# VHH binders against q9y6x5: the designs that were tried, part 462

Target 1, 379 residues: q9y6x5
Amino acid sequence: LPPKLLLVSFDGFRADYLKNYEFPHLQNFIKEGVLVEHVKNVFITKTFPNHYSIVTGLYEESHGIVANSMYDAVTKKHFSDSNDKDPFWWNEAVPIWVTNQLQENRSSAAAMWPGTDVPIHDTISSYFMNYNSSVSFEERLNNITMWLNNSNPPVTFATLYWEEPDASGHKYGPEDKENMSRVLKKIDDLIGDLVQRLKMLGLWENLNVIITSDHGMTQCSQDRLINLDSCIDHSYYTLIDLSPVAAILPKINRTEVYNKLKNCSPHMNVYLKEDIPNRFYYQHNDRIQPIILVADEGWTIVLNESSQKLGDHGYDNSLPSMHPFLAAHGPAFHKGYKHSTINIVDIYPMMCHILGLKPHPNNGTFGHTKCLLVDQWCI
Key: E = the ipSAE of ESMFold2; O = the ipSAE of OpenDDE; V2 = 0.75 times the mean of E and O plus 0.25 times the DockQ between their complexes.

## First folded at step 23 (VHH)

Design la34 (framework vhh_7uia_1; at its last look DockQ between E and O 0.02; V2 from the best seeds 0.00; counts 0 for: pae E 20.2 > 2, placed apart)
Fold by OpenDDE, look of step 23:
Structure la34 (fold): chain B 379 residues (1-379), chain A 123 residues (1-123)
Amino acid sequence: as target 1 above (379 residues)
Amino acid sequence: QLQLVETGGGLVKPGGSLRLSCVVSGFTFSSYHMAWVRQAPGKELEWVSTISGSGGYTYYERSVKGRFTISTDNAKNTLYLQMSSLKPEDTAVYYCARTQYKYSGEWKPFDVWGQGTQVTVSS
């Protein structure tokens, strides 16, 4: 039987949550598998971009999902979480579930993973759920496990997405120990449910499972606001994305807009597109706007409004608060092994290896994950 | 006709042992994952153990791990649950079930059930 892989994402699960809170189910999962303590995600550290990086192995500039909100100046199209189903946005890359189906005549399944309900390169996941935040984890898990167990052609790759602890992180802030403890306990319970379900169905030992996240969460405050209206008039630009990385489309001369913004706040870096730091790998895409504003950690960019968020993400991807973790279990993985750090784009070539797929060109390094795998040399 | 028939239940003292049997008819159980599930009085159904159709993999609920052993005899079309070191907390009706997905929006991973056999652990 072909290897099977379930990729699970708990949105906004900051890596250091594992150190600061108790996760008996997740720790048991890790004990019997592997842990990567920190995963360096891609810039910007937002949901859609990073989830697509996980399944493509590409930086955002390469796969074309460069933010949760995008604008294409040529086609005049907009992308947002409420408008994400146009293949135009996704077709600059080939996600692994498409590869899985096209290369091996296998099936893929998805429970609300970003992009899975969109035909990409005229291929859509064999089984998928339309995104609906009201659908319970249990229902999503039931569907995924049903498809993994009963599909023909067999489902060999499946994704499962859950919105917590991101939503709560935004609401309470990651430093709210009382509320976040409650939230994270629920997440651990869900992991317990997942493991139990797989065991009940006789899938646990033979199924490879990766539990990861797209980004972390940093504490925000009403005392750390950057008001753009204090620096530039709205008539001079169109705002494509706001915080903590603002995407600016000038309506007047770009240089003039830049000059109005460059000294707006000591807690915000302003970049012309061509001057964006190379380390971000966030330059070579037309969907990246002419000017971007990058707020410092914990600072919020606002427009004459106070932010209601006590936590946020999207900041510099080198910040530990932005980093998720990766845990894995299954026949492909060692037991009781911990690794310090990988890049989020490294997950793709690893998954391809596990599934026996030829990876598309990607930015990941398979060598970074070799120590996690039982069939590889670790030096 | 699909049928599962459990036997082997009874009254046993704490620390004792029982062996449950489930005879399968109407299908080849080696083609399915089979499970034991139990329900204690006033409690919800609880998964106990699963064995893969191939017999190559066994899974146990944490509280029974090391004490219970699930196995099959293909020649007899029979599923077994060897229970040892029984505890009062193990008191329940034990069901054998065929693992099959019928997704109706409910948590129902099994499609065929036996009538159950009562296990009582008491001093």
Scores: ipSAE 0.006, ipTM 0.286, lowest interface PAE 10.1, mean pLDDT 93
Fold by ESMFold2, look of step 23:
Structure la34 (fold): chain B 379 residues (1-379), chain A 123 residues (1-123)
Amino acid sequence: as target 1 above (379 residues)
Amino acid sequence: QLQLVETGGGLVKPGGSLRLSCVVSGFTFSSYHMAWVRQAPGKELEWVSTISGSGGYTYYERSVKGRFTISTDNAKNTLYLQMSSLKPEDTAVYYCARTQYKYSGEWKPFDVWGQGTQVTVSS
């Protein structure tokens, strides 16, 4: 039989939650497998872009999902979390479930991973769930395990997505120990349920399982607002995305718009597209707007209003608060090994190796993950 | 009403050809994968072939690859299976089925099935 892989994301799981909260079930998972303590994600540190980077191995400028809210100037199309089904947005890359499904005698399954309910390159997983946030983790898990056990051709790659702790991180902030302890305890129980279900079905010893996340979370405050309306009139630009990375489409000369914004706040960097730092790999796509505003950690860009969120993400990807973790268990992985860091784009070539797939051109470095794998020489 | 109707089955000699059709109503092909699944007498269901919603990607079980061709005609809402070089082991009831586009509560991922059409390959 070909190797099997289950990729699990718990959205917004900040890497240092592992140090600051108790996870008996996740720690047992790690003890019998591997841990990467920090995964350096891609800029901007938002949900759709980073989930697509995991499964394509590409920076956002290359795969085309450059934010949760986007505008394509060539086609005049808009993308949002309520308008994400047009394959146009996703077709600049080939995610691993498409590559896997194109192999002889293989299929892919998905429980709500971003993009898996879209027919990318006219291909959708043979088994998938349309996104619906009201569907319980248990139902998602039941479907995934049923498909792993009962499908022809066999499901060799499966994804599972859960919205927490991101939703609660936004609501309470990552520093609310009382509420986040309750939320993270529930997440750990779900991990325990996942492992127990796999054991009961006889999958645990021969299934490779990766548990990871797309980004972290930072604390916000009503004392840390950047009021965009105080710096520039609405008539000078179209707002494509607001915070913490604002995407600004000028309606007048863009140098004029830039000059009105550049001194708006000492807690915000203002970039013309060509001046975006090269380390972001966030420049060479038409969906990246001519001006972006990047708030400092914990600052919120607003339009003369208060903010109801106490936590946010999307900031500079060098910030430790934006980094998730990665844990893995299965026949491909060492037992009891801890690794300090990888890049999120490195996950894709590692997964391709585990599944015996030829990776598409990508930004990941297979060598960064070799020490996690039993079949590789580690230096 | 969601409905799949297969036709085109029959008796054919080894090495012969046959074309199965599946007329679809109540949903749009572009939103789903469509499949052919077969069941030989006394045997379990066996997946044969799948096609993506636009018809751009096709998938085949190993024993039929190179002999069978799956296709669609979206203007006629019809799924096809062109079978050639038929062998006695291809004898089965052939069903068209919709692959699950979203969870429907079925324990199997195929949520809409046709009635089946008999294919018999015999001298």
Scores: ipSAE 0.000, ipTM 0.118, lowest interface PAE 20.2, mean pLDDT 88
ESMFold2 (binder alone), look of step 23: mean pLDDT 82; pTM 0.844

Design la35 (framework vhh_7uia_1; at its last look DockQ between E and O 0.76; V2 from the best seeds 0.00; counts 0 for: pae E 2.05 > 2)
Fold by ESMFold2, look of step 23:
Structure la35 (fold): chain B 379 residues (1-379), chain A 123 residues (1-123)
Amino acid sequence: as target 1 above (379 residues)
Amino acid sequence: QLQLVETGGGLVKPGGSLRLSCVVSGFTFSSYHMAWVRQAPGKELEWVSTISGSGGYTYYERSVKGRFTISTDNAKNTLYLQMSSLKPEDTAVYYCARTQYKYSGEWEPFDVWGQGTQVTVSS
């Protein structure tokens, strides 16, 4: 029986929710498997970039999905959540489901993981759902389990994406205990349903399951706004992305635009592209604009308007509030083991190992995840 | 082709209740998120509540939380807003509208609107 892997993302699941809220079903999953308490994700800490980093093992500068909103000056193409299907954006890397299904006697399935409904290198996931946020978790799970049980060649790698707790985190903020408790309880019930469904279908014993997320969430406030219009006129630049990492394409001399912005707020760092800190690994791609603005945690960059979000992400990836967790269970994983941290790019080579795939060149380090795996020395 | 029709508005005394309905035609109801939005006299549009088409998640504006309940009946392609403990400040035209949640954490602008139904709370 070839090894099988299901990769599940609950978007915006901040690592410390595990400590601050009760998750009886997730805790049982962890007790029988492994936990990584903090996953250090990639900068910027946004949905599209981090989901692609998980499945490519690459920093954003290397896989080319550098934000949720992008512009390419040569082709004049725009990327957004309403315009994300052009393979042009995705083709700078090869995600694991493409590598998997190109091997003999293998296929891949997807329930809405970012990119799985795009023909990347002329290859789309063998089975997939077109993105639609209104499709229930139950229907996504039913499709995934149907494909895992009924496909020829067999589905050996599957992905499942869910929009919560990100949506509620944005609406209420992570500090709203009443609303977040309700939302997180519902998510824990979904995890219970996932495990129960896999057991009832006979998949649980031979399926490796990873439950993770792309980023966390920080509290925002109407008292913590950075009004970009008060510092610079719109006519001097094109705004590619706004908050909390603004992407600025100057229309006039770049140094003049930088000088207008550099003292705009004590709660915002302004970087020329070449001055972006090396630890971000966020410099060497043409889709990264000449100037970026990085708001401090909990601050929101606006264009002279209020913000309706009480929680956000995208901030510096060193911030614990931006970190997700990783839990895993299955024949490849130890039982009852906790690990403090890995890099999000380390997930890719670990998954390749589990599936018996040769990884493409990547930024992950297999050694960082060896302690999670039963077939490896934990030295 | 695409149509949203609100009903159930009317005159209500303070502390009273109303149930608004929005009947949907021309698209698959469960494939979208649905919202109630209101406009009080002389005021801007104000979002009230949103529900997923499958009914899994609900969201409320602060001022109506605990007093209003959004729900759906997928068999009837109908969105509801149960309003209780009504106040004069709830006087508005109430619209149902269609939206979606996206990967980016943003909601699409409301792209399909009903004609609205008047709710008047006064003694």
Scores: ipSAE 0.537, ipTM 0.797, lowest interface PAE 2.0, mean pLDDT 92
Fold by OpenDDE, look of step 23:
Structure la35 (fold): chain B 379 residues (1-379), chain A 123 residues (1-123)
Amino acid sequence: as target 1 above (379 residues)
Amino acid sequence: QLQLVETGGGLVKPGGSLRLSCVVSGFTFSSYHMAWVRQAPGKELEWVSTISGSGGYTYYERSVKGRFTISTDNAKNTLYLQMSSLKPEDTAVYYCARTQYKYSGEWEPFDVWGQGTQVTVSS
């Protein structure tokens, strides 16, 4: 039988949560598998971009999902949570579930992973759930496991997405130990439920499972606000994305807009598109706006000096607070092995290897994950 | 038609308790996250608590955590907010509304909510 892989994402699971809180179920999962303590995600450190990077192995400039909110100046199209179904936005890359179906004549399943309910390159996941935050983890898990067990062609790749601890991180801030302890305990319980269900169904020993996240969370405060209105009039630009990385579409001369913003705050870097630091790999896409504003860690870009979030993400991808973790278990993985760090784009070639797929050109390095795999030499 | 009707508000002394109810009609609230929000005089609308439609995941604003309890009765299509240890700072009009969490980390704007119920905490 072909190898099977379940990719699970707990949105906004900051890597150091593992050090600061107790996760008996996840730790047990790790003891029987592998852990990557830190995963360096892609810039910007947002949900749509990073989830797509995981499944494509590409930087955001390459796969074209460059933010949670996007604008294409040529087509005049907009991308957002409310408008994410147009294949136009996704077709600049081939996600692994499409590859899985096209290369091997297998099936893929998805429980609310970003992009899985969209036909990409005229291919949609064989089984999927439309995104609905009100659907329980249990129901999502039940569907995924049902598809993994009872599909023809067999489901060999599946994704499962859950909104916590991101939602709570935004509401409480990651430094709220009382609330976050409760939330993270619940997450650990969900992992326990996942493992228990897989065992009950006889999947545990043969299914490869990756548990990861797209980004972390940093503490925000009303004392750390950058008010754009104090620097530039709204009539001079269109705001495509706001915080912590603002995407600015000038309505007047770009240079004039830039000059009005460049000294807006000592806690914000302002870049012309061509001057965006190379390390971000966030330049070579038309969907990246002419000017971007990057707030320092913990600072929030606002209009009218108001913000409701106590935690946020999207900041510099070199910041530890933005980094998620990766844990894995299954026949492809070692037991009791811990690794310090990988890049988030490295997950794709690893998954392709596990599934026996030929990867599309990507930015990942398979060598970074070799030590996790039982069939590879660890250097 | 979609309708939310809040009840249970009133005047209480500090340290007192109230139970707010929100009766839902026109939709199944189990298909949505339900929230309580409040607006005090001269202040902006403030989120208080959310309960998931998925089976009781609950969220609380920090200032009400441990004092307020959000719950539902599916049979009655009713959302509740049990408030205890009330403080003058809790004085506000309380609204119930449905909401959805999005990938972007934003909550869907409240598209359906009631007329609110007044809660006054005063000595």
Scores: ipSAE 0.769, ipTM 0.918, lowest interface PAE 0.6, mean pLDDT 95
ESMFold2 (binder alone), look of step 23: mean pLDDT 83; pTM 0.854

Design la36 (framework vhh_7uia_1; at its last look DockQ between E and O 0.14; V2 from the best seeds 0.00; counts 0 for: pae E 16.8 > 2, placed apart)
Fold by ESMFold2, look of step 23:
Structure la36 (fold): chain B 379 residues (1-379), chain A 123 residues (1-123)
Amino acid sequence: as target 1 above (379 residues)
Amino acid sequence: QLQLVETGGGLVKPGGSLRLSCVVSGFTFSSYHMAWVRQAPGKELEWVSTISGSGGYTYYERSVKGRFTISTDNAKNTLYLQMSSLKPEDTAVYYCARTQYKYSGDWTPFDVWGQGTQVTVSS
C-alpha cells in the first residue's frame, strides 16, 4: 500500500487558540496522533510565503515568494494575491507536489493551496481546483477525497486550504473571545466533518493527515497606526507592500529615503537591505526591496488614517502570536505524542520522508521532527 | 450568477448626505475585499474606499476620509458607503467592485464590477 499524505491548512490559526478555546474534534484528532504546540514560521509571516515554505522547506529569500505583493525590476512584473499565476514567481523552487507526481505511478491533488493551480517548472498539480474563495469547504473536501480514492496513477499527496480563521482574525482580532469562539467552533466542526468523511470512505486508517497553518494573528488598534505620509513624500519612493512589513523602492538617493524614514516612529524598525537581521534569512533575493519597514507587534503602517482591521500578521517571526501549530494523524505518526516546537521549514523534509521522496536542498532539519514518527528513534 | 447592484444614488445639495448600497449575489460576500470606485464625467476611474468583507480593516482615499464610511452587512450580502458633507467634486458614477483574492493588499485588481449609481451634488 503506497504511503499517502493529506496536508491541510487553516489559514491564520494561532497556536494558542488550542489552549484558549474548545476543540473537541481537533483534540480527538490530536489524542490519536501528534501535536507540535508551536511552529516557528518564516519572516515575513504572510500567507503566500509561508505556504510555499511548508512545501519547499526553504526560507523566503531562497524560494522567491518573499511577500504577498512583489515587484521584479528587471522584468517589470508584479505579483499579488489576485495576480499570482505567472510561473516566473514560483520557479525558484520545486514544491513537493511537483516532485511527488514526477515519480513513477504517483499523482498529486490540490484544493486551493497557494501555487497548486500554477504550472511550476511546466508541471501543475495532477488534479487541482482553480482558486475560488466561494467554493465551500465541503466541495473542496469532496474533490480531494474523490481524487484520493479514484485516481490512476494514485494520488499520494494532496493539499487542502481553507481561509479561516484568518479572515475572522483580521475582522475581529484575536482578543475578541465571543466572535472568535464562534468562528473557531465552526472550524472545529469542519475538522470533524473531514475526519468523518475520511472514515466513511475507508481512508482514515491508511492516510497520513497533517493539519497546520501558515501564521498566527495579533491584535491591532486605531491607536497603533504609523502614518508614512507624515514622514516622506510619495514622490520619493515606490511602495511595493505596506503593512506590517513595508517594501520601499527609492526613486531618489537611497540614503535620503532611509534618513527620512528612520525616525518616523519608535514603533517601526527601518532596515537597509544589507542591515536586515541575519536571523530573518531575508536578504538574498532581488525581490526583497532596498529598504524595508518592520512595524512592532500590533502596529499598522498606513498611508491614510483609518483601518478597520482589528487583527494582522506579517510581523517578526520570533513573536509567539505569529506562530501556528501542527497536528498529525496516520500510520507514520505516533499516537498521543506532544512536541513543543519545530521550524516551519522542517515540515518539508518530514513529508518527503513519509512519502519516500528525495528532498531537494532545503533549510529544514529532519532531526527536529523525528520524534513525531513511528519509524524513527527519538535520540 | 455573479451580480453586484448599486442603489442609493441621486441628486443632493452640497453638505448633504447619501447612503449607497451594493447588493451582492453569486459568491461568498465575506471572503473578498470589497470597494467603491467612482468616475466623474470625462475623468479617469478613482478609487474611493476598500473594506474586507470578513476582516476588520478599511482604507479611504484622502479626499473622502472623515466624510465617507464604508461598511458591510453580511446577513444581507450588502456593502454600504455612507457619504456625508458632500461636495460638488463628489459628483460621479459610483461603482462597487470585488477583488479576486481574500485579504490582499490595496494593490489587488478588481475583477467584478456593478453597473454604477449616479451621485450628483449641485445646488
Scores: ipSAE 0.000, ipTM 0.170, lowest interface PAE 16.8, mean pLDDT 88
Fold by OpenDDE, look of step 23:
Structure la36 (fold): chain B 379 residues (1-379), chain A 123 residues (1-123)
Amino acid sequence: as target 1 above (379 residues)
Amino acid sequence: QLQLVETGGGLVKPGGSLRLSCVVSGFTFSSYHMAWVRQAPGKELEWVSTISGSGGYTYYERSVKGRFTISTDNAKNTLYLQMSSLKPEDTAVYYCARTQYKYSGDWTPFDVWGQGTQVTVSS
């Protein structure tokens, strides 16, 4: 039987939550599997980009989902949560569920993973749920497990997405111990439900399961605001994305706009596109705007408005507060093994290996995950 | 027709309690996130609380946390706001509305509103 893999994402699950809170179910999951304590995600550390990086193994500049809000100057198209269905945005890469279907004549299933409800390279997930935040985890899980058990061709790759603890992180801030404890307890219970259901269905021993996240969360404050209106008139630019990485499309000379912004705040770095640090791998895409503003950790870029968020993400991907974790269980993985760190793009070649797929060119390094796998030598 | 109808408002003394209800018609509220917002005289609209349609995740504005409880009754298609330890500062018209959470971490604008119910906290 072909290997099967379920990829689960809890949005905004900061890695150090594992150290600061109790997760009985997740810890049991880890005990019987593997843990990567820190996953270095891609810049910018936002939901659409990082989820696509997980399933493509590519940096954002390569797969073309460079933000949650994008603008293409040539086509004049916009990308956003409310406008994410155009294959134009996704077709610069091939996600693993497409590869799974095209290479092996297998089926893929998805419960609200970003991009899974879009035909990419004229291929859409065999089974998918349209995104709806109001659909319960239970219903999503039920659909996924049903597809894993009863599909022909068999579903060999499935994704499951959940919005917490991201939503709560934004509302309460990650440093709110009381509220976040409650939220994280619920998440752990969901993991318990997931494991229980898999056991009940007889899937647990044969299904590979990865539990991860796209990014962490940092504490924000009304005392840490960067007001762009104090630095530049809004008539001089179009704002494509705002915080904590602003994408600026100048309406006047780029240099003039840059000069107005470069000293706007000591807590914000201003980059011309060509001067964006190489370590971000965030230059070589036309969807990246001519000027980007990168706020320091915990600072929020605003216009003439106050931010209502107490937590946010999207910051420098080297910041620990932005890092998620990865846990995995199944026949492909060791039991009781912990690893310190991998890159988020490393997940793709690992998943391809597990599924027996030939990976597309990617930025991941399979060698970084070898120690997690039972069929590999760990040096 | 989409409709939200708030009830349960009234006059209460400081420290008192009220329970607001919002009856939904024309749609299933469990398919949305439902919220309470309020507007005090001369003030802007203020978000109070949200409950998810996905399993009862609840969110509260800081000033009402511990005092207010948002809940639903699926059988009645009704949203509730149990308010306790009420303060004069809680005086406002209370509205129920629907919204959704997005990948970006933002919330969709409220697209359906009730007419509101007046809550007055006064000695």
Scores: ipSAE 0.788, ipTM 0.910, lowest interface PAE 0.6, mean pLDDT 95
ESMFold2 (binder alone), look of step 23: mean pLDDT 82; pTM 0.839

